# VHH binders against Testicular acid phosphatase (ACP4): the designs that were tried, part 26

Target 1, 367 residues: Testicular acid phosphatase (ACP4), of Homo sapiens (Human) (q9bzg2)
Amino acid sequence: LPEGPLVFVALVFRHGDRAPLASYPMDPHKEVASTLWPRGLGQLTTEGVRQQLELGRFLRSRYEAFLSPEYRREEVYIRSTDFDRTLESAQANLAGLFPEAAPGSPEARWRPIPVHTVPVAEDKLLRFPMRSCPRYHELLREATEAAEYQEALEGWTGFLSRLENFTGLSLVGEPLRRAWKVLDTLMCQQAHGLPLPAWASPDVLRTLAQISALDIGAHVGPPRAAEKAQLTGGILLNAILANFSRVQRLGLPLKMVMYSAHDSTLLALQGALGLYDGHTPPYAACLGFEFRKHLGNPAKDGGNVTVSLFYRNDSAHLPLPLSLPGCPAPCPLGRFYQLTAPARPPAHGVSCHGPYEAAIPPAPVVP
Key: E = the ipSAE of ESMFold2; O = the ipSAE of OpenDDE; V2 = 0.75 times the mean of E and O plus 0.25 times the DockQ between their complexes.

## First folded at step 14 (VHH; framework vhh_8h63_2)

Design k3 (from g4 with G101T; at its last look DockQ between E and O 0.74; V2 from the best seeds 0.64)
Fold by OpenDDE, look of step 14:
Structure k3 (fold): chain B 367 residues (1-367), chain A 120 residues (1-120)
Amino acid sequence: as target 1 above (367 residues)
Amino acid sequence: ELQLVESGGGLVQAGGSLTVSCAASGSTFSYYEMGWSRQAPGKERELVAEIYSGGSTYYADTVKGRFTISRDNAKNTLYLQMNSLKPEDTAMYYCAAGYETDYFDEFDHWGQGTQVTVSG
């Protein structure tokens, strides 16, 4: 570990490999879906479990000197969205991170590790309150009405029509979202060695990916990316920072907070950080915040704590070090706060409605 | 493909009650997160209530305590029980659905709406 001692870590990761979320009418595999995906659509696969176990093992190695060898409830806190695939992913991850929770452990020594969750309707931290936020919809509208977006969409009119014909799916209403779902289905099938229809050529997949990127960009990118972030990824970012602050202020023994979540969670967070790279986070992708004490002069560096970011998006390679735009790596904490302030909700909350309506309260911190 | 058809709208006096229904067809109803949105004249469409596949529910502050969203998966039907109706509740009520996805939290299926009018 570079620089001074590690004092706190926050991790956000996508669940592992899953079955498709949906099918489409002309799906050649539609009739055998129950066989192909025995746990059902959208559910974590055996491969997904493996991926998360591996991620956990990676994390164990990375933080061997930082974390206790055994799970301690005072040191590590895990929260998951209330989805089977994310809950299972968290469990698999923890099995890699802590040997006592690993498969094959002697029964007498096996210790399950708690994963915390809240009802989906109450999860404003990892799922974000987009549907209930008129302001967010306004911002999205602005993005989708922009000339660049419209031009791109117009350019795909023919493609989308063909897609409808190939899939038998209507794309009316939410064409990009529905196109994304088709892509998801195809990608899941391909990943599991299933043959794709002839129409699902590499070029078609590429185009679908571009369409998806456009749609994602509208959610997390310009225009008004910061304001969008305040309503989404900035909430999570703020919670991470708040947890660190609380731990430091109160001298709590908490060392790590882990969030088992979705690609959209990571995308929103990347958007808040200005680090969206145009790619959907792969399965078991992990974004990490590492807080370290600075060994230099606190007066010169704006504080005695730095934040380092890493992104593990490929298990075959080392994590990517990330730098917050406008800040060196490692980033002084003070500077980090300043640069991310526009993307984080204010202390009084974010207003989703007009000026006279109640603001969304700040996200809760880890107990 | 999933089709949504609302019904049950009408004219009701302030303080009255009304139940609107949404019949779903063409897909597995239980896989969808369902919601009700409404749009009053000259106003933006707003989420009224939502019920997730796991059964948890959300209500807008304006309707909390007065409205109840429920679903019957066996009947492929979504309901919104509206009590203590107010003139401000006058709107076109839309049934909405979205898959339980990793994607951004949006609905991608909509009905044609049912008109609810509350007279003062």
Scores: ipSAE 0.686, ipTM 0.861, lowest interface PAE 0.8, mean pLDDT 92
Fold by ESMFold2, look of step 14:
Structure k3 (fold): chain B 367 residues (1-367), chain A 120 residues (1-120)
Amino acid sequence: as target 1 above (367 residues)
Amino acid sequence: ELQLVESGGGLVQAGGSLTVSCAASGSTFSYYEMGWSRQAPGKERELVAEIYSGGSTYYADTVKGRFTISRDNAKNTLYLQMNSLKPEDTAMYYCAAGYETDYFDEFDHWGQGTQVTVSG
């Protein structure tokens, strides 16, 4: 079935490279953190800015025929979580996507591009709000109390006990995200040329990655993956689909919605799509939804639309085309709705989040 | 290793007020999202309030308008002001902390709790 022209794009991307979120008690780099990370823990690094500029340039090239190089507020909407690193990532991305608006070129004039956000406590769309959702915690407890999870945890007790001695953290009997935080700190330090402690061998790093993968699987996967998704990534998926539906019904000029967010945002969305691959999305990873008019016999023109997905998880390679399980790309929109329905909240909402409806910014009134 | 110690619990008459506090030590307090949860006898633990590093707050519907969460980063202390207390507010109150995280939103650290008992 031949694809037609692109009509709408939704993009969800992780912020760029950042400083570690925390130091652990025995971290050899702890006392010089202010010199190593001058912008502070968790803050976007200069490498993170470069990664996002590169992502923006990739998007510019990919959508050259679809999206004007001039920013037009009625055509593009950008939403970020309320964190410095995601806000800065969005701005760096936009400098690549709209180079005529970027500072620094003699042929370009600077033009600020709005990045929309909401307070962290109110962000039900992009921030996974596990703490305030009792049903999600019940589902997570079911996953963590399951025999498979407990057997793996028991098998790692010796490893975690040894890691306590090296890090000074309490890890045995504690949530596995503490072990993830050790891995995160080590990986951030290594990426910035800092020597790892002698105990942080390749085998230790591999075991930490295995622990992290188990814990991520409990959060977004079986048991009851679809219900977990209704409370998490399905909310964002529903908003993406609702944005397109409104654009089509009302003939709106909106062409692209961009979401600057976190690895957990992408993981939750992958869970909702049944596309979690066992890996953490790297910095500046981007999941894209491309809506195209379905070309076919004129007698059968019902305004058909298809959805195609791509995942850019490595800037050195072409983005991966993804297929929704049960619908090889390009997936007809109606089939896409059907297959994702169990993972999306019902129209009247779920207990933790109430009614769900995507926001579409008003088009500017032209005098 | 972040350590959390609650204090200020006790017995109070229905309609009264009480402040519980949580002293943090062993790490940089200002980087943490902080919260209070409570567990009544025979009930599941319930998130009561959160305060984020940027100052925004969340309150459970059961306490909204009556409770106020606040923090003093200079003193590494979290507070919960509880007004118009009801017998239903009787619970062990736990201080909790988590990083603003890339990962999933969970609290990483918990105190041992302070008992609040509302007579009536």
Scores: ipSAE 0.522, ipTM 0.800, lowest interface PAE 1.6, mean pLDDT 86
ESMFold2 (binder alone), look of step 14: mean pLDDT 81; pTM 0.822

Design k4 (from g4 with G101V H109S; at its last look DockQ between E and O 0.67; V2 from the best seeds 0.00; counts 0 for: pae E 2.2 > 2)
Fold by ESMFold2, look of step 14:
Structure k4 (fold): chain B 367 residues (1-367), chain A 120 residues (1-120)
Amino acid sequence: as target 1 above (367 residues)
Amino acid sequence: ELQLVESGGGLVQAGGSLTVSCAASGSTFSYYEMGWSRQAPGKERELVAEIYSGGSTYYADTVKGRFTISRDNAKNTLYLQMNSLKPEDTAMYYCAAGYEVDYFDEFDSWGQGTQVTVSG
């Protein structure tokens, strides 16, 4: 089908570079953490701000012909989780996307752009619902108790024992998740020019990455990936599709919805799409949904809309075009609905989450 | 990493009130997300309430308006105030904690539980 003009865009992105979330007991940098990370643990760094500005500038260039150069409240809606790092990431991104509204421009008046949020405990859309969903925990237990998971865990017994000895961190209960926490700390430190401990060799880092990939796969992939998605990334996917449907039905001027969130948000969405590739989304990674009309005679083409996906996971390269399994891009919207239906919750909602919530203001009544 | 000990359980009459508490030992209590889960006989464990490090709270529908979670970071203590208790609130109540993480948020520390029994 021939590609036509853009009519709607949804973007989901991870916050920028941050300080480590925690240190492990034998961390050589533990005693000076307050000096190394003056904003605090888990807070967005100066590099994180730079990454988000760069993402915003990329989006400005990509949508130059589609999106007004100035922010218009009826055209763009931005939602973030309620964390400093995601709120600041959204602001830095918007400064790149709408540079004439950005602070510090000598020729432009600064115009604050609203970033919407809800309290963390109430965020059913962008937070991965691990603690409050018994059905999700049942599905996760099925994955972690499977022979493949247990065999891999057994194969890492010697490695995990050495990791406990080097770090002083107990891995009892959740060895793979806790190993990920070590990897996260090491990667944050390395990214900021701190020397790694001698035991954190390239082989150790690679093994930690393999452990992380297995654990992520249990959370968002087989078995029963679609059922897991109904409780997780399918909620957001459903909201993205429903927002476009509402915009079309009511003739709304909304052109773009942006979600500033976390790696787990992107992973869950990738799981719902069947597109998880075995890697953690890097800082400022962005998954985009682009809705386009078909060109040509409307009666002959039926006026159908297509959906195309891109994944920007490396600022040094062009974004990766993605295709929904079973529907090469550009995917007709009807086919996209059909193929994603098993991963999306039913219209009445699921036990852990209620019905779909609109991400945009109600349409005005036009006399 | 964090050691958790619950207390304050007991037998109460329906319509009554009870406070359970959870003493934490270890460092950096204020960085932890804290919660209460319960398990009734023959039932699965369910999350009852949660309090995030920033102070926002979550409550299960079955307890909204009746239960209040709170924390005292100076004392390393988590509380659950339970009012208007019903026989169906009878369960073992567990204190739980997890670091705020970017990855998949999950509790990684659990107490041994305190029994709450509500007579009807």
Scores: ipSAE 0.389, ipTM 0.725, lowest interface PAE 2.2, mean pLDDT 85
Fold by OpenDDE, look of step 14:
Structure k4 (fold): chain B 367 residues (1-367), chain A 120 residues (1-120)
Amino acid sequence: as target 1 above (367 residues)
Amino acid sequence: ELQLVESGGGLVQAGGSLTVSCAASGSTFSYYEMGWSRQAPGKERELVAEIYSGGSTYYADTVKGRFTISRDNAKNTLYLQMNSLKPEDTAMYYCAAGYEVDYFDEFDSWGQGTQVTVSG
């Protein structure tokens, strides 16, 4: 199908490189953590800033013909979760995207770009209401009680026991999540050139990654992936579509909406799209929605707008073109709506509780 | 990992007030999102309140206006002030902790619980 001009873009990206979220009792680097991570655990590193600058520059190149060279508040809107690492990531990204915000710019020319946020407790768009949603937990329970999940877990009993011994960490209660935290610590240390303990072999890291993948699969995969998505990634997907619809309907000048968020945000969105690839989104990974006008006959082509998806998960390679399952690339917007409807909350909202409780209202549109 | 120890539970008359506390180990207490859950006999555990690293709070509808969650990072302590208590509030109250969101939002640390009993 002949493609027309780009008319709207939505971007969702993970923050840049960060310090570990935690340590473990037998961590050989535990005592020097304050030196290794001067801004604290869980915080964006210098490398994280670099990664986001690079992503911003990539985006500048990709949308050079689409965006104005200077930031325009009517054209670009940025929202971040209310975390230091995501807020800083957004700023670094924008410094790459707009020269006026770039590091080293003359003071007289420097223009800061606003990043919008809401309190964490109120953020139901980029931080999903999982802990306060009993229905979501029911769905997770169904996944974790499934034979496949239990068999996999049983197969790792010995491994997890050894992990406890190596780390000095108890994995009782939430073994997979705690194992994930250990992996996070090790991966962060490795990424920054710190030696890992001998027990943290490539095989151990591989196994930890598999354990993580099992856990993620339970959250965003079968069974009832679509229902899970309605309570998580589908909310964000619905907001993206609603923003496009509003912009088109009202003829607003908004061209781009950007979301600075987390790996879980991307994973949930991938789950909603049926595009989870079995891997945790790396730092500064970016999922993009590109809306284009179609030059064909709207009556024959399913509408006059198409949606193209891309995923940039490696700065050394071109973004991966993605296709919504069951839809060609580019995907006619009408078809896109139909195929994603099961994963998106209904118009009346999603219920986290029984039939008598108020539904969570749809996510707000970009102001 | 945080070790969590609840205290302050007890017997209170309907309409009364009670404050439960949770002492956390570790110097990284401020990095955790904290919460209170409760479980009544024969019922499922339910989230009561949450406080996030930025200080914003969440309350279940059943306790809104009556309960207040707060934290003292200097003391590594989480609090739940409970006012206008009702017999329906009778439960084991559990302190819970989870890391700031960079993964799916779940609590990964729990205390042993403290019993709150409200007599009618």
Scores: ipSAE 0.653, ipTM 0.853, lowest interface PAE 0.8, mean pLDDT 91
ESMFold2 (binder alone), look of step 14: mean pLDDT 81; pTM 0.816

Design k5 (from g4 with S27D; at its last look DockQ between E and O 0.68; V2 from the best seeds 0.63)
Fold by OpenDDE, look of step 14:
Order: structure tokens, then C-alpha cells, then sequence
Structure k5 (fold): chain B 367 residues (1-367), chain A 120 residues (1-120)
């Protein structure tokens, strides 16, 4: 670990490999879906479990000197969205991170690790209140009405029409989102060695990926990316920073907060950080915040704490070090706060309903 | 493809009750997060209530305590029980659905709507 001693870590990761979320009318595998995906659509696969176990092991290695070998409830806190695949992913991850929770451990030594969650409807941290936020919809409209977006969409009119014909799916209303669903289905099938229809060529998949990137960009990118972030990824970012602040202020023994979540969670967070790279986070992708004490002069460095970011999106490679735009790596904490302030909700919250409506309160801090 | 058809709308007096229904067909109903949105004349469409696959529910502040969203997966039907109706509740009510899972939380299936009119 570079620089001074590590004092706090926040991790956000996508669940592992899953079955497709949906099928389409002309899906050649539709009739055997129950066989192909015995746990059901959208559910974590055996491969997904493996991926998360591996991620956990990676994390164990990375933080061997930082974390106790055994789980301590005062040191590590895990929260998951309330989905089977994310809950299971958290469990698998923890099995890698803490051997006592691993499968095959002697029964007498086996210790399950708690994963915390809230009802989906109440989760405003890892799932964002987009549906209930008119302001967010306005921002999305602005993005989708922009010339660049419209031009791109127009360019795909023929493609989308063909897609409808190939899939038997209507793309009316939400063409990009529905196209994404088709891509998801195809990618899941391909990942599991299932043959794709002839029409699902590499070029078609590439185009679908581009379409998805456009749609994602509308959510997390310009225009008004910061304001969008305040309603989404900035909430999570703010919570991470708040947790660190609380731990430091109160001298709490908490060392790590882990969030088991979704691609959209990471995308929103990347958007808040200005680090969206145009790619969907792969399964078991992990974005990490590492807070370290600075060994230098706090007065010269804007504080005695720095934040380092890493992104593990490929298990075959080392994590990617990330730099917050406008800040060196490692980033002084003060500078980090300053640069991310526009993307984080203000202390009083963010209003979804205009100036006269109640603001969405800040996300709660980890207990 | 999932099809949504609303029913049950009508004219009701202030203080009255009404239940609107949404019949789903064409796909696995239980895989969808479902919701009701409404749009009054001259206003933007707003989310009224939502029910997730796990059964948790959301209500807009304007309807909280008065409206109840529920679903019957066996019947592929979504319901909205509306009590203590107010003139401000007058709107076209739309049934909406979104896939449970990854990606951003949006509805991508909509019904044609059912008109609810509350007289003062």
C-alpha cells in the first residue's frame, strides 16, 4: 500500500454473473430457460458465486495487513441491496474475504457473516430514487432532447427496426432501454456458451453496446451531470465520505464498509466522480475508496488524509488506479471534498419536486 | 411482450373510494416491478405508488395513507385502492412496469390509462 497507513476503506461492487433479466419473443432459448437458468431469470449463477468468492479472496490479499483475519463486526460492515443475487454475492464475497465464512470450513469453526439490507422501496443509497424524482426526469429529458442524443437515435432508426424484426419485440416507448435488455439477454447467453442467433452478429452486439452507452450517458453524463449525480451516485459518495468522517471524528473501530450492489450503482457513482468510461461495469467489478493518513505536513498538503481510488474490472489484471479529475493521486481529502461537492447533495438534501417541496434527506450513515 | 390494460376508472365524489386495476399479459408478471403513475391536465406525469418484486411499496406523499397498491401474481393483476379521494386526484392513471434487476430504475411498459375524475 502506498503512502501512509490505511485507515478506512469503502468498497462498492456489482454482483456476480447472473441469468438474463428477460427474454424476447423470438429467443431461440426461450422454451428451455428453466433448464438453462434453474434459479430463474436475473438470479446469480454458479459462475457469479465463483466470481464473488474470487473477489473476496482478492480483497483478503489486498487488505491482509489492514483487516483482522477473523470477521469483527466493529471493523467491517456490509450492506446489500435486497436482491437475491446481490445478497448471495455479498455472502460469496465474504466467504473469500473471511475464511471462517467459507464453504467447507469445519462446522465448529464456521461463522456466517451478517449482510445488512433494507427493503428495496427504502433503499435510497444503493438504488436511487429516480422514479419518484421529477427533477431527475427533467434532467433526463434535457439529455435525451439534446441534439447529440437525437442525432444518434436517428442514426439507429433502421437498426432498431431490424432489431424489432429479429427479436419480435416492440421497442416503442423505451427503445434504448429495451434494446439494452436484448443485449443483456444475448450477452448472458453468450457468456454461458449458448449459441446466438445469426442476426446477433458481433456488429449487432457492438451497436447494441453503443446504444446502451448512449442511454447510460444520458443518465450519468452531460448535460448537468453533477446535478444528476446529486440525485443518484452523489448520494452514495456522500455517504462514503460521511462514514469516514464519522469514524474519524468519533474514533470508531470501523475499518471497512462494503456495498453489494448493481452495475447502475457503480455507474451512478462513476458519474458522480466523473469517471464513467463508457463501459458497463462487468460482473464483480469493484470500485474502492482507500483513505490513508498522510505522513507529510498536514498544513502543506491540505490535510492529513488522502483518498485513493481503484477500480477492479478484470480479475486477470491488477486494479486500475483512478484519479479524480483535477486531483492528483492520491487526492488530498480536502481537495476531494471540494471537487466532488457539486456532485454530492447538499447538507439540507436535494429537492426532487422544486423549491417548495421537501428535499430528499441525506442517506443515513453506517451505524 | 408485456401488455398492460387498466380498468376501473370513473367518476367519484370527493371523499369516495375507487379501485383501479391493471391486467398484465404476455410475460411473467412476477418479474416486474409495478407502479401507478398519474397525469393531470397540464401537469407532468407523476409516480403515485410502486410495488417491488419483494413486496415493498412506495407511495407519493400526496397519496400516502389514502392509496394502497397491491398485486396478485396469480391473476397477473395490479391494483390501486384509492380512498378519501380528492379533486386533486383527478387524472389519467397509468399502469407501469419495469424489469426487476440491474440498470437504472425506470418503467418501460405502460398501459393506455384509465381516467379517474373526482368531483368536488
Amino acid sequence: as target 1 above (367 residues)
Amino acid sequence: ELQLVESGGGLVQAGGSLTVSCAASGDTFSYYEMGWSRQAPGKERELVAEIYSGGSTYYADTVKGRFTISRDNAKNTLYLQMNSLKPEDTAMYYCAAGYEGDYFDEFDHWGQGTQVTVSG
Scores: ipSAE 0.773, ipTM 0.900, lowest interface PAE 0.7, mean pLDDT 92
Fold by ESMFold2, look of step 14:
Structure k5 (fold): chain B 367 residues (1-367), chain A 120 residues (1-120)
Amino acid sequence: as target 1 above (367 residues)
Amino acid sequence: ELQLVESGGGLVQAGGSLTVSCAASGDTFSYYEMGWSRQAPGKERELVAEIYSGGSTYYADTVKGRFTISRDNAKNTLYLQMNSLKPEDTAMYYCAAGYEGDYFDEFDHWGQGTQVTVSG
């Protein structure tokens, strides 16, 4: 299908590089963690800020003809989860996307750009709702009790037992999130030039990545991937589609919605789209939804919009164009609705979540 | 490794109040998100309440307005204040902890539980 002009963009990105979330008991860097990570565990690093500035500059270039060079509140809405690292990532991104608004520029006037959020406990849109959703736990339990999962886990028992001895962390018979936390700590330390323990060989890191991939697959993939998505990434997907529908129906000037969030947000969305590629989204990875007018429309009012997807998971390469399974890009919007319908929550909602949040807040109340 | 020990359970009359506590040791308590889950006989374990690092709280619909979760980082203690107790609140109450992070939000550590029995 021939490309036409952009009419709407939705972006979902992971925060930048951060400090480790935890120190495992025998971590050789544990005793000096406050010196190594002065802003604290889980906090955005200087490298994380750089990554988000770079992402923002990429977005500026990509959307230069579509977005005003200055921030306009009617054109762009930015929503973040309520974490320091995602709020700071959004701000760093916006400094790249709207450089005239960037703080500290001697050649540019500084101006703040709002980043909207909701309390963590209330964020049903961007947070993976694992602990607060009994139905999701039932689905996850089915996946983790399946023979394929248990056979793989059994094959790693020896590895996990040895890792317990090296880390001092209980792993055998425990949720695989604990093994992921070991990998996360090692990867954060390595990214910041810290020596890894001798036992943390490339083979150990590769095995930990395989364990994480199995566990991610249980969370967002088969069995019942579509039902899992209705409770998770389908919520956000539905909100993205509904926001565009509202913008078009009401003729709103909104052009872009940006979501600053987490790897699990991207994984859940990939699961809902049938596009999970077996890898964890890297820091500042960005999944974009681009809505364009379909120029070959044979004379129908509206609804001749196409959706194209891109995934920027490596700043050293051009973003990957993605296609929804069963719909080569650019996908007609009607077909996109049809193919994603099983993964999106039904109109009445799902037991763990209420109605989705609108992308465009009501006009502010003036004093 | 973080260790969690609940206390303060017991028998209480319907309409009464009870506070359960969870003592944490073996790691830095202030880094953990904390929560309470419960399991009634023959039922699945269910989340009751959480307190996140930023101070926001979650309550299951079945307890909202009656239960209050709180924490004291100086004492390494998590609390659940339970008011207006009902017989259906009878369960084993478990303290749980997890780090806020990327990946999927799961509790990583669990206590042994404290029994709450509401009669009447």
Scores: ipSAE 0.615, ipTM 0.845, lowest interface PAE 1.3, mean pLDDT 86
ESMFold2 (binder alone), look of step 14: mean pLDDT 81; pTM 0.823
ESMFold2, look of step 15: ipSAE 0.508; ipTM 0.778
ESMFold2 (binder alone), look of step 15: mean pLDDT 82; pTM 0.828
OpenDDE, look of step 15: ipSAE 0.723; ipTM 0.876

